# Designs tried in a protein design chat: miniprotein binders against q56419. Part 42

Target 1, 326 residues: q56419
Amino acid sequence: MEGRTLEEVQEEVFKRHGVLVPKKELEDLAKALEEAGLLLTEKVEARLKEEEEKLKRERPMRLAGLSYPEGEREARAFLEAFRASYPGEGEEARVLLMPHLEPSRVPEVYGAALAALEKTPPPERIYLVGVAHRPLKEKAAALPVPFQTPFGPALPDLPALQALDALLPFELFNTPLAFREEHSLELPLFFLKGRFPEARVLPLLVARRSPELGEALKVVLRDFPGLLVLAVDLSHVGPRFGDTPLTRTLAEEARRRDLGFLERLAEGEPEAALAFLGANPTRIDGVEVVASLLPLLRERKGKVLAHRLDLEAPTLSAVGAGTLVL

## First folded at step 17 (miniprotein)

Design n7
Fold by ESMFold2, look of step 17:
Structure n7 (fold): chain B 326 residues (1-326), chain A 107 residues (1-107)
Amino acid sequence: as target 1 above (326 residues)
Amino acid sequence: TEEERRFEELFIEAWELLFLGYDSGNPEIMRQAIELFKEALEIAKRTGDPEREAAVLATLALAYYELGDWEEARKYAREALRIAEEKGIEYVIEYARRLLKRLKELG
């Protein structure tokens, strides 16, 4: 790997061994434009340096006005509309699996998460574990700052985060910029903060499976009890993800893989859930998070509340989303 | 110039929106990126910068492709290719040809 940075090597390894086919066309053209000087690196670097300094103090809303309303009154109404999209009742959760896909695409799946939160005693803190969409310097990362929401700031649980950092073989607070645009935390957080306005948050990202993270979290959760949230999507199929156009057969396979994965998790069998996916041919993006958190998922029985394989008709593609309580 | 600096700001902002829309699965965000790319295209035309013009056209083609509007994607890719071949802009030629090949496979 002569003459290449660690980040470049990690990106190549992720692309070849990761569970998601990368957004290759976007990344390839953006890289070519940067090399040609058309995405001016000096101006981009200055902008990112400025944003990195801000991220040491707070994480601003990025998707307000785009995926959810910025104003609190409108955000409250939005939350209520999503709950109404799921007519069923939830169940108490010690662990909640919920999506991070654009909420308007899977309203009943987010509604099911809200129904579970209604049955869940307000936690002192929420361990929010998302999927890193930008490279991390390590397998996992956290950002120990307030995350802004329309419902006010979601404050970090600094003692729990410091305890977690102390148990890991790497620095947990390692890649602030990866949180700048990270929707896998922001979208679920909107719903979580709306229902639990007093809960503190541990905002965590996984880039690659980390057994160390799961073992450390098991210890930290014992001393700092709270709600564990896996903010993950399921199957990704079709041309947007490197496949041929979606067929009925591919859609049924994706649905079968999603549901088989969720049901095995619901039976307290996370290793079986991972084994069921094999090489992960439908690119379930929850795999790295589940693989990291095995000690927290074993023998926890629960229920799948909702699932949807959402069609992207214009791209002939689909993304799966689900709600699971344990 | 002021126009050239405006182009640079728009192009960066539009790319940020394009990635955000793609990653979150929100096509409306990607459409907002397209509007900014179109504004950047008009600046590139006014300033007579064929590399910027071809680059924005290739990016528009890619944005429409990722949004699933294959007809618009072909339109912009062909125009990007035309300019890039005339001016010898090799990386645009490469990406426009790959995109057109992919679009042919999709229908």
Scores: ipSAE 0.673, ipTM 0.886, lowest interface PAE 1.5, mean pLDDT 89
Fold by OpenDDE base, fold request of step 18:
Structure n7 (fold): chain B 326 residues (1-326), chain A 107 residues (1-107)
Amino acid sequence: as target 1 above (326 residues)
Amino acid sequence: TEEERRFEELFIEAWELLFLGYDSGNPEIMRQAIELFKEALEIAKRTGDPEREAAVLATLALAYYELGDWEEARKYAREALRIAEEKGIEYVIEYARRLLKRLKELG
């Protein structure tokens, strides 16, 4: 859209909108600083507009050198090390649920995803559905441009993206800046591109549950078959997320919620999985994505390959991650 | 001025890193943000801008809080509060007091 307002930029970059994980301390200070004119200055706004225009052509790597190696050789070694961290064998996936947490925190969970990919015939396209950690203008969005990776660009499937857009009641190609630093796409894409270099990608973000997205994708998948990937994390518990320090009781509850959620998905009962969480007291990240993709998850049976509740010791907090194949 | 421009660039980049590190669950990214905030702090000190100084100090307090370094968080929050009270920077006063209260509750 031509002519973004300062308010839209502020909201897109720093303001809270429908985020499952509490960021109150960050958001409160950021907002105060914005109101004081210290964060989003005219110059910053101009830069963001320029970056938005660049995102019409390509999405550069943001986490290269931070979460994974930038060089291809090193990146391949990195990928193989993660695969090695999972001692099991994978299963063929038509739907893959995998994490988007910092890979070094849950290597075996990513390793399980790689194991599943080894048993999966190379797809023509990958529907990669991540979680929007920044506000979107719509419930969901896509960025129809190449995503840079150490293995070369992940090219968009434009025909499939256009078909999806045509079936949605809202503009799919919205909020390009939300993709700029979105790790929920970049991190899983690293592994996916490394294993399936020829696959085209549909990079999708979900901010809020969109039943329309699932219905539309179900139709699109008929003409444009591919691998569906849900890049989602599980429970977020401890002081960083508004809880007391992690206790045995809190950890057990987080694991119960995570595994109960994944097991019900593995049974082909996504509605039961959502119902099991109720108000989602442990803040499972993937709820809005699963709620959006119900038509694609129903009656699909599969297997939980890995789960970890990873402790961040300094903050006495933990994040759940899992790998599920369907 | 060039220093003001540099401050703004550093401060926003550091905040972007702070959010990125927080969201991705990567403490090392948050540590990188802290280094940029420290550079911004030095600029604010050199230029004699107490509002920018107090703002960065409060932000550093938050960043250390998110890393679980509650001792450093308290240190920076107290310094932010001191400057903000001296200069009448109300939003920093409010935030720093709130953060100090939260830090006290955590131990």
Scores: ipSAE 0.838, ipTM 0.942, lowest interface PAE 0.6, mean pLDDT 92
Fold by ESMFold2, look of step 22:
Structure n7 (fold): chain B 326 residues (1-326), chain A 107 residues (1-107)
Amino acid sequence: as target 1 above (326 residues)
Amino acid sequence: TEEERRFEELFIEAWELLFLGYDSGNPEIMRQAIELFKEALEIAKRTGDPEREAAVLATLALAYYELGDWEEARKYAREALRIAEEKGIEYVIEYARRLLKRLKELG
């Protein structure tokens, strides 16, 4: 192992930070198996090192053939089918909130995002801000490489990424492996690249709220204007997330919190949206992203285009997703 | 052996799929992980490795639990516990007992 110790690789890959949606049972067993030598072997660490080097040059598709088609023609048809699932009209977006949940579960919510993009002039670049599902070394991270899609590579906006990095009190390009499996960027990017094939991308992850990120982005957006996308899910309720089985009361509460959060954002009041959630008892996924990006959300009024709290009958659980334009 | 190397590849790949399916909310990806775990289980049995066998059984219990197939989860958790108690595999014992307790709360 060149350049990094086994301990450094272990800490970087499996360290937990800023994740509000619990996956305790998965993480606990995975950690025990790592400590037992069954999940973190010398061969795994060598493979991770190789993948890390590849990720410094490009980010391959991970979900092609699983969440969306791998072929370009089929992917185009897939994208258009999602637009058709939302019969309404969009609104022009300077900021778009859209989900990262499996698209087939919330087709009209992704369709609403496409409707908004139809009304949005093609941007030169897209600031795509997702939620880290693997640990980051810092509060936030970026990966300044092409992300492969069925529509061709989504090219990074290197000047804007470098400007952002220069303004932060931490290294922005800090955890390439966290991007390897990160669906919160890949799933929204499929839709964004399909609609804006010429736009460059700033692929960003938030693990924990970073006021510095929002202030830096406000400066960078002045010189490098573009579309800001918050790729976040909403409530997570039920046994899969550590609750009792979903009841009508819990589902109604989750919907109320989702919509109340989105509506306050739509009024340009992101601090009020966060305050409305309090301790976030339904585990809305977007809180850390919104808290990071306050300077970019204040006083921007808009509209909630779609919402679904999608029920998982076998697990007696649900996940909320929404589309908001500002 | 070749089978032991194949076990390691399957087990790691299946775990990656399990996390990916869980995080993205895609149960079909998690079911694909289960198929790989089942293949890994057969290898652990053929190679006579009780720690690997117990570990895969505990992971199958976890995967079924997260998919909401709680009867299958109980089945695999009990089998994991049986082997782990016989062989003194403490982390599997602790995990399987905790999962079985959680499953009783849900049932």
Scores: ipSAE 0.819, ipTM 0.934, lowest interface PAE 0.9, mean pLDDT 90
Fold by ESMFold2, fold request of step 18:
Structure n7 (fold): chain B 326 residues (1-326), chain A 107 residues (1-107)
Amino acid sequence: as target 1 above (326 residues)
Amino acid sequence: TEEERRFEELFIEAWELLFLGYDSGNPEIMRQAIELFKEALEIAKRTGDPEREAAVLATLALAYYELGDWEEARKYAREALRIAEEKGIEYVIEYARRLLKRLKELG
């Protein structure tokens, strides 16, 4: 008898990810294969250790040729096409919320982010906060190395990163391998680096809500001012995420949850935004990041520039994405 | 052997792509994972390793399931189950049966 409830199994998986977007089928089979010795062999472990050491020097492009062009000329044209997908005007951002979903699925949402950046004075640095899709050793992590992009390397702001690390009750530089494939940093970074080529970056991941991170960032931002970017997705609904097939009712609920969340953030009410989600029945991706960054979001008013709940027709599923400036 | 080492490298690389495509919502990345899984499958067949063969077939079923190609997912899950039942590979039997049941519910 296993003695585990469904909720206990889901919480164990959640701890490994730090977010409530389940990928149970993938994780169950991967766990079974690892238990059988088919996945993490001695030679694979040696390779991973070597890759961890390489990540101490740089983080290579993982999604070039997959989500965006590798060549600089093509990448610039790609960036311009996204801006053109959003015909509106942006607004200046001190804080920008933007997606990390595959850009071709939500082009006007990324375009709205570019429109906001047009109105934003070039920052000295960007605090880029994504969602950890691999387990972290701590609630949050950073990787203090250049991230390669088609526009050249995004250089780390080492003094700001070191100041942040010094204020946290845990080692900030704690899980280099988690960054190797982390699209929640790489995809937004493409757009940010393309618009602000001289800005340094603090590449940050949140696995589980960390009030300590938000308090520390509030202090660090005083001495190291810059643009705060929350690189998060919204609702995840449908069979790919453990639901019934997408219906009109489920899609309407997901859209209502997404917009209600964003609108409350735009009113400077991040606690109300989290409370509005309750148990988070549509699995909004960004809750752990927002919960970590409360001190930076309170009383900061702004505007929702764009939103899409994007249908995945083959899976009868959908993912929400939005752009918010504060 | 050299082929055994190549299987191990392909299998982990394909899994990394599968997670990346799933997490980013990019089906083309998941299709690239499938191509690597198919290459790993051919190695498992050539080396006569039924556990590796069944494991890769179960993983292909999973990859097609997550892409929404549920006919292909059923096909690979049934093939994985057939080999796993013949050879007594319990974790593949359990997984393939569960996946087939879920596919029937979606039906």
Scores: ipSAE 0.814, ipTM 0.926, lowest interface PAE 1.0, mean pLDDT 90

Design n7
Fold by OpenDDE base, look of step 22:
Order: structure tokens, then C-alpha cells, then sequence
Structure n7 (fold): chain B 326 residues (1-326), chain A 107 residues (1-107)
């Protein structure tokens, strides 16, 4: 990583996603500690370099044993429990919007995603588009290596990734370290790999809106058809995100924004969905991803399967999550 | 020294966990980070490094703040501020004061 501190990477990501104040406090302290020589030492740099070299071969699990079970048997039981948490039936998805929030917070939303996947014929490949929670060198990035899961490695679709890279005005294969702990890919991938063990994956991160990405993907999808998955969260409100404690009014606004966003997407009007959010005062996470994928979302009609605004009671904060099929 | 090395390892790993827990919305990950920070704190105390001690205390204050444990956050922030003021650690002073102000606003 040429010259950017972990802090600069984090600051840029946080500024872009509208998660202003609390993440800024984390970032500000981290930066101060780095400047004091307490976080970024020569040893840390050497370790990061080693990790970057390892990421040329594979992306190991980071959240195994933390967010989901490491063992395959336990992982399958985990999947079944999440599916059971959603009482409805799914619909076939060509595009799936699902959360990347800690699964235990919104089990029925992940359950709805699993229900949709049950009605979806096994795809040859999955375009998994997550949110970069760390800065990227470019607007978007991909990591063309196997991602480890309890169900075995999710293998990259190298031909499709190469085709995508060739159509982009920037190097797609950038910032490998941004992938090492990126939960917005790892968490949804757990569910996707569990359901579609043979599907290849294109793990993509978006840091900033890239219209070029959507246009390029539209072309690539013609030659390399597959399931498009948007791994995004919705509103972030309360003290953890710079607001006052959650009130009825704030929760209603968050729900209004979340559902209004999802419903407009379900109607095939992604531009209207973005316009509806305006300045995004409730900090919907998926804005940059949706903005990047407009060509793929236009005129596609679908259905909102689930939505939850999950209260984190200790912090009086809440995060929105939803599942949408198109 | 070995203790300094261990401190750095713990402190970095804990910060990685803190970010991961924060971003993913998993409070258990943040609690794991706190345990590593506490171990780092003990090392800093044993080595007699007030800057490292103040830094860890400030970080613990922030971690507890992110978990919604305002009482523990205040406790650690005050201790961080005390040490930082005694030793002239300006960045910790600034941060701890800001955090305490925010904690006061939350009740």
C-alpha cells in the first residue's frame, strides 16, 4: 500500500459511507496512536506485507468462530437455523440484495435470503458486491483468489474477473489488504457458498460510486451469466452513528428510508431510490453499491422479502437490514 | 524487549478486533478486543510506560463507549486523562476530554 496509513484508509471509507461521528472517533484515536508510533510499527508493516503476500493465494476466514461456526457440520446447522427463522417462502432471484450485518442481529433477514436462494437455480457464478469498510486505491476492487469458508473454498471466476478488469478504466485488482477482514464479503459468502457449493465467485468491493463498474458488469454478464448479490446494510441510527438515542421518531424515519429505498428498487427504479434518500440522513450503507450498479438494476421488478431495524439496546442504536429479490 | 513486543502485538490485534466488531456490528468481537486491551494495559503498567498506559486506557474508554457501557467508559477516560495530564500526553488529553464531554451529553 503506497504511503497510506490504516487511518487514512479508514477515514476515507468512513467519510464516504456517511457514518460520520463515532467511526470518526475510532479513526481519530487510531490516527493519533499511529502518529505516536503505537499502532503502525515496522513490525506491523512487515506483518501486513506478509499478509498481503498470502492474499495472493487465498483469503482465509476471519469471522469463523466469531460470527459463524468454523466446522462444516456446525455451519450447516447454522444455515438451517437461519433459514428456519424466516417463515416465508422465497422467490427466484436474478439479483439478491442481502445484509452484511452480524447475522445474529437479523437472522430472519438472512433467512429470507436463504429462502430466495432455495428458489434460485444454482448459478455458474456469483457476482458478490460488498461495501469497502476500508479505503480502496480505486473506486472498486476485486480479489481474484479463493475465499475460505466452512464449506470449502469459494473459487474465483478468473475469466469473468479478467473480462471485467479489461472493461474498467482502472485496475480492478487493487488493495488486497482491504479484503483481509472485509465482513461485507465474508458473511454473505458463508450463506451463498453453503447454498451453492459449486458456484464460482467474483468478490467485489465498492468504496465509491463507479458507474463504470455497472456498465462493465452489464457487458460481462452477457458472456458470463450469474447471480448478482448486493451485500449491503441499510440505515445506521443512534449514538453509535452520531445521533441521539433511538426514539420513535428516529426509528420511523429509519424505517421509512429503508423501506422507501427497497420498494423503489423493487419497482425497478434505482435512480428514484437514490433520489429518495437525498443526503442520506439515516446513513444507508448500500448507496454507493446501488449507485454503481444502476444499469443492472433498472427496470428489474422484484419483491422485498424481509426488513428489520435491529435495536442494539446497550448503545440505543439501530441498524437496518433488508432482503430484496429482483 | 519481549514485553514491548507483546504489548504491540496485543494492542494491534485488539484494535483490529475493535474495528471488525464495530463495522460488523458484533459486540462480542468488541468484548474480545477489550480483553486484549486489558492485557496490554497490564504490560504497560509493569513496564512503567505512561504513554502506552494512557493510550490503552483511552482506547478502553472508547471501546466501552461503543458497547454502550457509559460508566466503564467514563472510568477509563478519567484515568487516561489523569495520567496524560500528569505526563503531558497531549493527544490523549484531547481525546479523553472530548470523550468525557460526549459521555456527559449521553447521561
Amino acid sequence: as target 1 above (326 residues)
Amino acid sequence: TEEERRFEELFIEAWELLFLGYDSGNPEIMRQAIELFKEALEIAKRTGDPEREAAVLATLALAYYELGDWEEARKYAREALRIAEEKGIEYVIEYARRLLKRLKELG
Scores: ipSAE 0.804, ipTM 0.928, lowest interface PAE 0.7, mean pLDDT 91
Fold by OpenDDE base, fold request of step 18:
Structure n7 (fold): chain B 326 residues (1-326), chain A 107 residues (1-107)
Amino acid sequence: as target 1 above (326 residues)
Amino acid sequence: TEEERRFEELFIEAWELLFLGYDSGNPEIMRQAIELFKEALEIAKRTGDPEREAAVLATLALAYYELGDWEEARKYAREALRIAEEKGIEYVIEYARRLLKRLKELG
């Protein structure tokens, strides 16, 4: 693998996918600071290269002590508390849609996911599909290394990953630095690993819709059966995302879109779910993931277990999260 | 120098946290970023580097903006602008002015 150019490293570190969630203010300042030589110094670049090399071996926890406990005992208690936050019972999942938002914001939604996992036989492998918040070189990527968790490393399913790579028209193993801090994998993986400690994982990121990914996965799943997990959030509304402060009308629209999206997925109509969103004015981030996985979602009936539109009061903004089983 | 190195380390780590907190929707992570930025700011002040100082101040303004603390954001943006104008740091001037304008539109 030819060493990435300095420019590529720079872009990967500071550029964010701004299509769904506006990051213009962050990106603009970061860019300006970079151009001024204040962010990406030679030392920083050297560190990033070292980190990239380390990512060839393992993906360390980034959010331990921030979003979840680092210690195993505390982590188990954390899981139990989240499960307790959802009063309902789960259903067996072949496909699980769950959030990747900060868990403390939507505990019952994660609780619903845990409830579903309780009713799910332990899978041999988990296809964990997250959202790339950093740019990828390709539409999708995978990192074929152990992901550290408080419950031990989540080991990659290398044979299944290789099979997937072989069916894709692009290199699947691209942009390792995009995984370094990607919470859309790390957060759901915490819950998944805690529940299924022996399951291997295929950590996948989607930056842009890739029909090829869904078709390839459909084939791979035949030979390598497992649980498919879509780690996606729903609507992003309010000033933080370019809207006016949250109003009843805006919240109702966000909920309508979130639930309408999830319900159509629950009916086995993923194309209808996407069509329902249209231009996606409430910025559901799961769109590209769902669009990539259409072949795997078609004709699957399921149930929406939980939904929340979580208000971040200081910013008068809200993020939707849901749990769906198929 | 050791101080310059420390500044760079703090500044980049804080930015990483800022992005992480922003993306994950965790305000506490953004608050941690702010604390590191404040440490970086103190270094910049001690070293007498107005560009670094202005840059950190602008970043703090942004961080507070993203937290919804618009008052504190305005404070830091104004200070960033002041220093930047005094020293002719154009990119900070532009950014701080833009942020202040946006903050004015919000409330």
Scores: ipSAE 0.840, ipTM 0.942, lowest interface PAE 0.6, mean pLDDT 92
Fold by OpenDDE base, look of step 17:
Structure n7 (fold): chain B 326 residues (1-326), chain A 107 residues (1-107)
Amino acid sequence: as target 1 above (326 residues)
Amino acid sequence: TEEERRFEELFIEAWELLFLGYDSGNPEIMRQAIELFKEALEIAKRTGDPEREAAVLATLALAYYELGDWEEARKYAREALRIAEEKGIEYVIEYARRLLKRLKELG
């Protein structure tokens, strides 16, 4: 692998794709510290290279013991508790939109996803499309290695991944370090692997809208059928995201945008969903994912199973989460 | 030195946790980051490195801001600014002033 420049490593580790969630204060300080030589040293670079080499073999759990239990028994109890938090029944999903927010913040939304999975025949493979919170070399990327979970490794579908790569105008297997700590894949994968232990996985990240990805996936899905999962959050409002403290007006606007987005998706009108958001003033993070997957979302009717705007009281900020089946 | 090495290890790990906690929306992860930053701060104080001290203080200010502890954020930002102004650490001065301004806007 051509030796990444210090700058590239810096961007991968500390620069975040500010496109989806404003992180300006974090990014600005991180950048300044990097420039001062306090965050990126030769030793850090060496460690990152070692970690990159390890990522050629497997992606270890990063959030075990933090967001979910590490032990299998405890993890199963965790799944059951989340399922119990949603009182309704699910529907069969061909496409599942679910959150990637800290599970404890929106348990019933994850519960709704589990309810949908209960009504879904076990897929041979799962196309798991997350949001890149770190920069990618390309608009999208994949990591073709086992992802560790408490339920055992989620194994990649290499034939399907290779087929996808062959149809894209860029190298799909790029920026492995972006996957190292990417929770938008790890968190939903916990629930997916727990429900479908035998399914292969295609772990995909989107940094920027890629129409090519949606078109390529549409072709690949013909030969390699499976469940499509969009792991995306909705609105991000309040001081953590550059707004004033959450007010009734701001919360109502966030809910309006979240539900308006989801409802239009449920009607099979993803372009209308994107258009409805306009400049996306409430910062729905799933925009680039949806924009990339338009060919797969068109004309599919479905149902919104759950939605929550979760208040983080200490920061007076809120994040929207939803579960949609198509 | 061993202390400088330890500082760097702690500081980097803490920043990784800070980002992870911020992105995932898990405040407990950010609290873990803060504990590592506090360890790093003590090292910086012992070694007498004002740049490292100011940098950690500014980072702690940010971490507390992200947790919604605006009082502690202001405290650390002011201390970062003080040291940075005394020693001419411009990037910390700029950041700390900006953060204090934001904190003032929030009340």
Scores: ipSAE 0.803, ipTM 0.928, lowest interface PAE 0.7, mean pLDDT 91
Fold by ESMFold2, fold request of step 18:
Structure n7 (fold): chain B 326 residues (1-326), chain A 107 residues (1-107)
Amino acid sequence: as target 1 above (326 residues)
Amino acid sequence: TEEERRFEELFIEAWELLFLGYDSGNPEIMRQAIELFKEALEIAKRTGDPEREAAVLATLALAYYELGDWEEARKYAREALRIAEEKGIEYVIEYARRLLKRLKELG
């Protein structure tokens, strides 16, 4: 390799072996600015250290007033409006796949998740598995603290989290700062906490596939039963994601990939779902989560309740979102 | 140092909003980031700091590019490039040129 940094080699490997939804333009400029001293000053570093310590006690709302209302009454109405966007009936879920995309873009997909929750007995706990958008020190991470919501704090299931940590070959709790901005947990949690106010939560992030996580979770779920939620988005296509402008053909391919993936999961065939994607040319971001959780998905049959490939006309791009119950 | 502190606070907050809006797919959050970047740009101009000015202009170009306002993105990228070439700010030169090339390819 011709003088490439370790980070450059790792990025090249990740692109060849899995989904890394590109945000290269943002990351390249931000890194250059940090190296120039314009972003990573001593004051910013001190602030981030303070925030890291605070995150060891609680995780505050980051998206209140941005993606959902701050007040409980307004938040409740918001939740009911989303349910109304999906006129169908749900189905009981032992595993729920739902999006983490901005809710206003795919209201009926979140509504389908709410419909499924209406048919689901209130769980003792929710295993909420999102996609890390900031680097983790390990393949996966958790944050064992209350997550604030308009419906009150979502309390951590500390015994289950501790059992999970004990089974993993890496430290689960060593990247608190990665949770500070993580919408893939916060947005689904709004809906989950609104419907299951008494459930405890295991807030989990996956950066890279971890077979160890899936095997450990299978053991923990036996002793600590609950609802497993995969909070993932589907295809990412178009110029915003390093692609050519969206065409009808590309949109049809993205829909086909999204639905083929979901349908194979619904047949209890998660390995076939991953194989169907091949090199993942439409950049479904759920791949690393599904690959981590294979033991929990095998032989679980279910149903796709909703899907939308949401078009971003100004960027000639699109993002897919779906709701699957198993 | 008061305006320097305000610039640093605005710039990091705006970057955090830009990433958050980009990752969540929420363009309104990205527009809020742009408003903070514009305030930071005013401070950089007032304090006569061409590296900060060029950096903010490049970041505004990036933000508009990611929103799909490619006319505005070109305007900010060209201004960033002009200052960066005049002052020898290499990372801005490279970034602005790459972004302008990308924008040309998109038509």
Scores: ipSAE 0.771, ipTM 0.911, lowest interface PAE 1.2, mean pLDDT 90

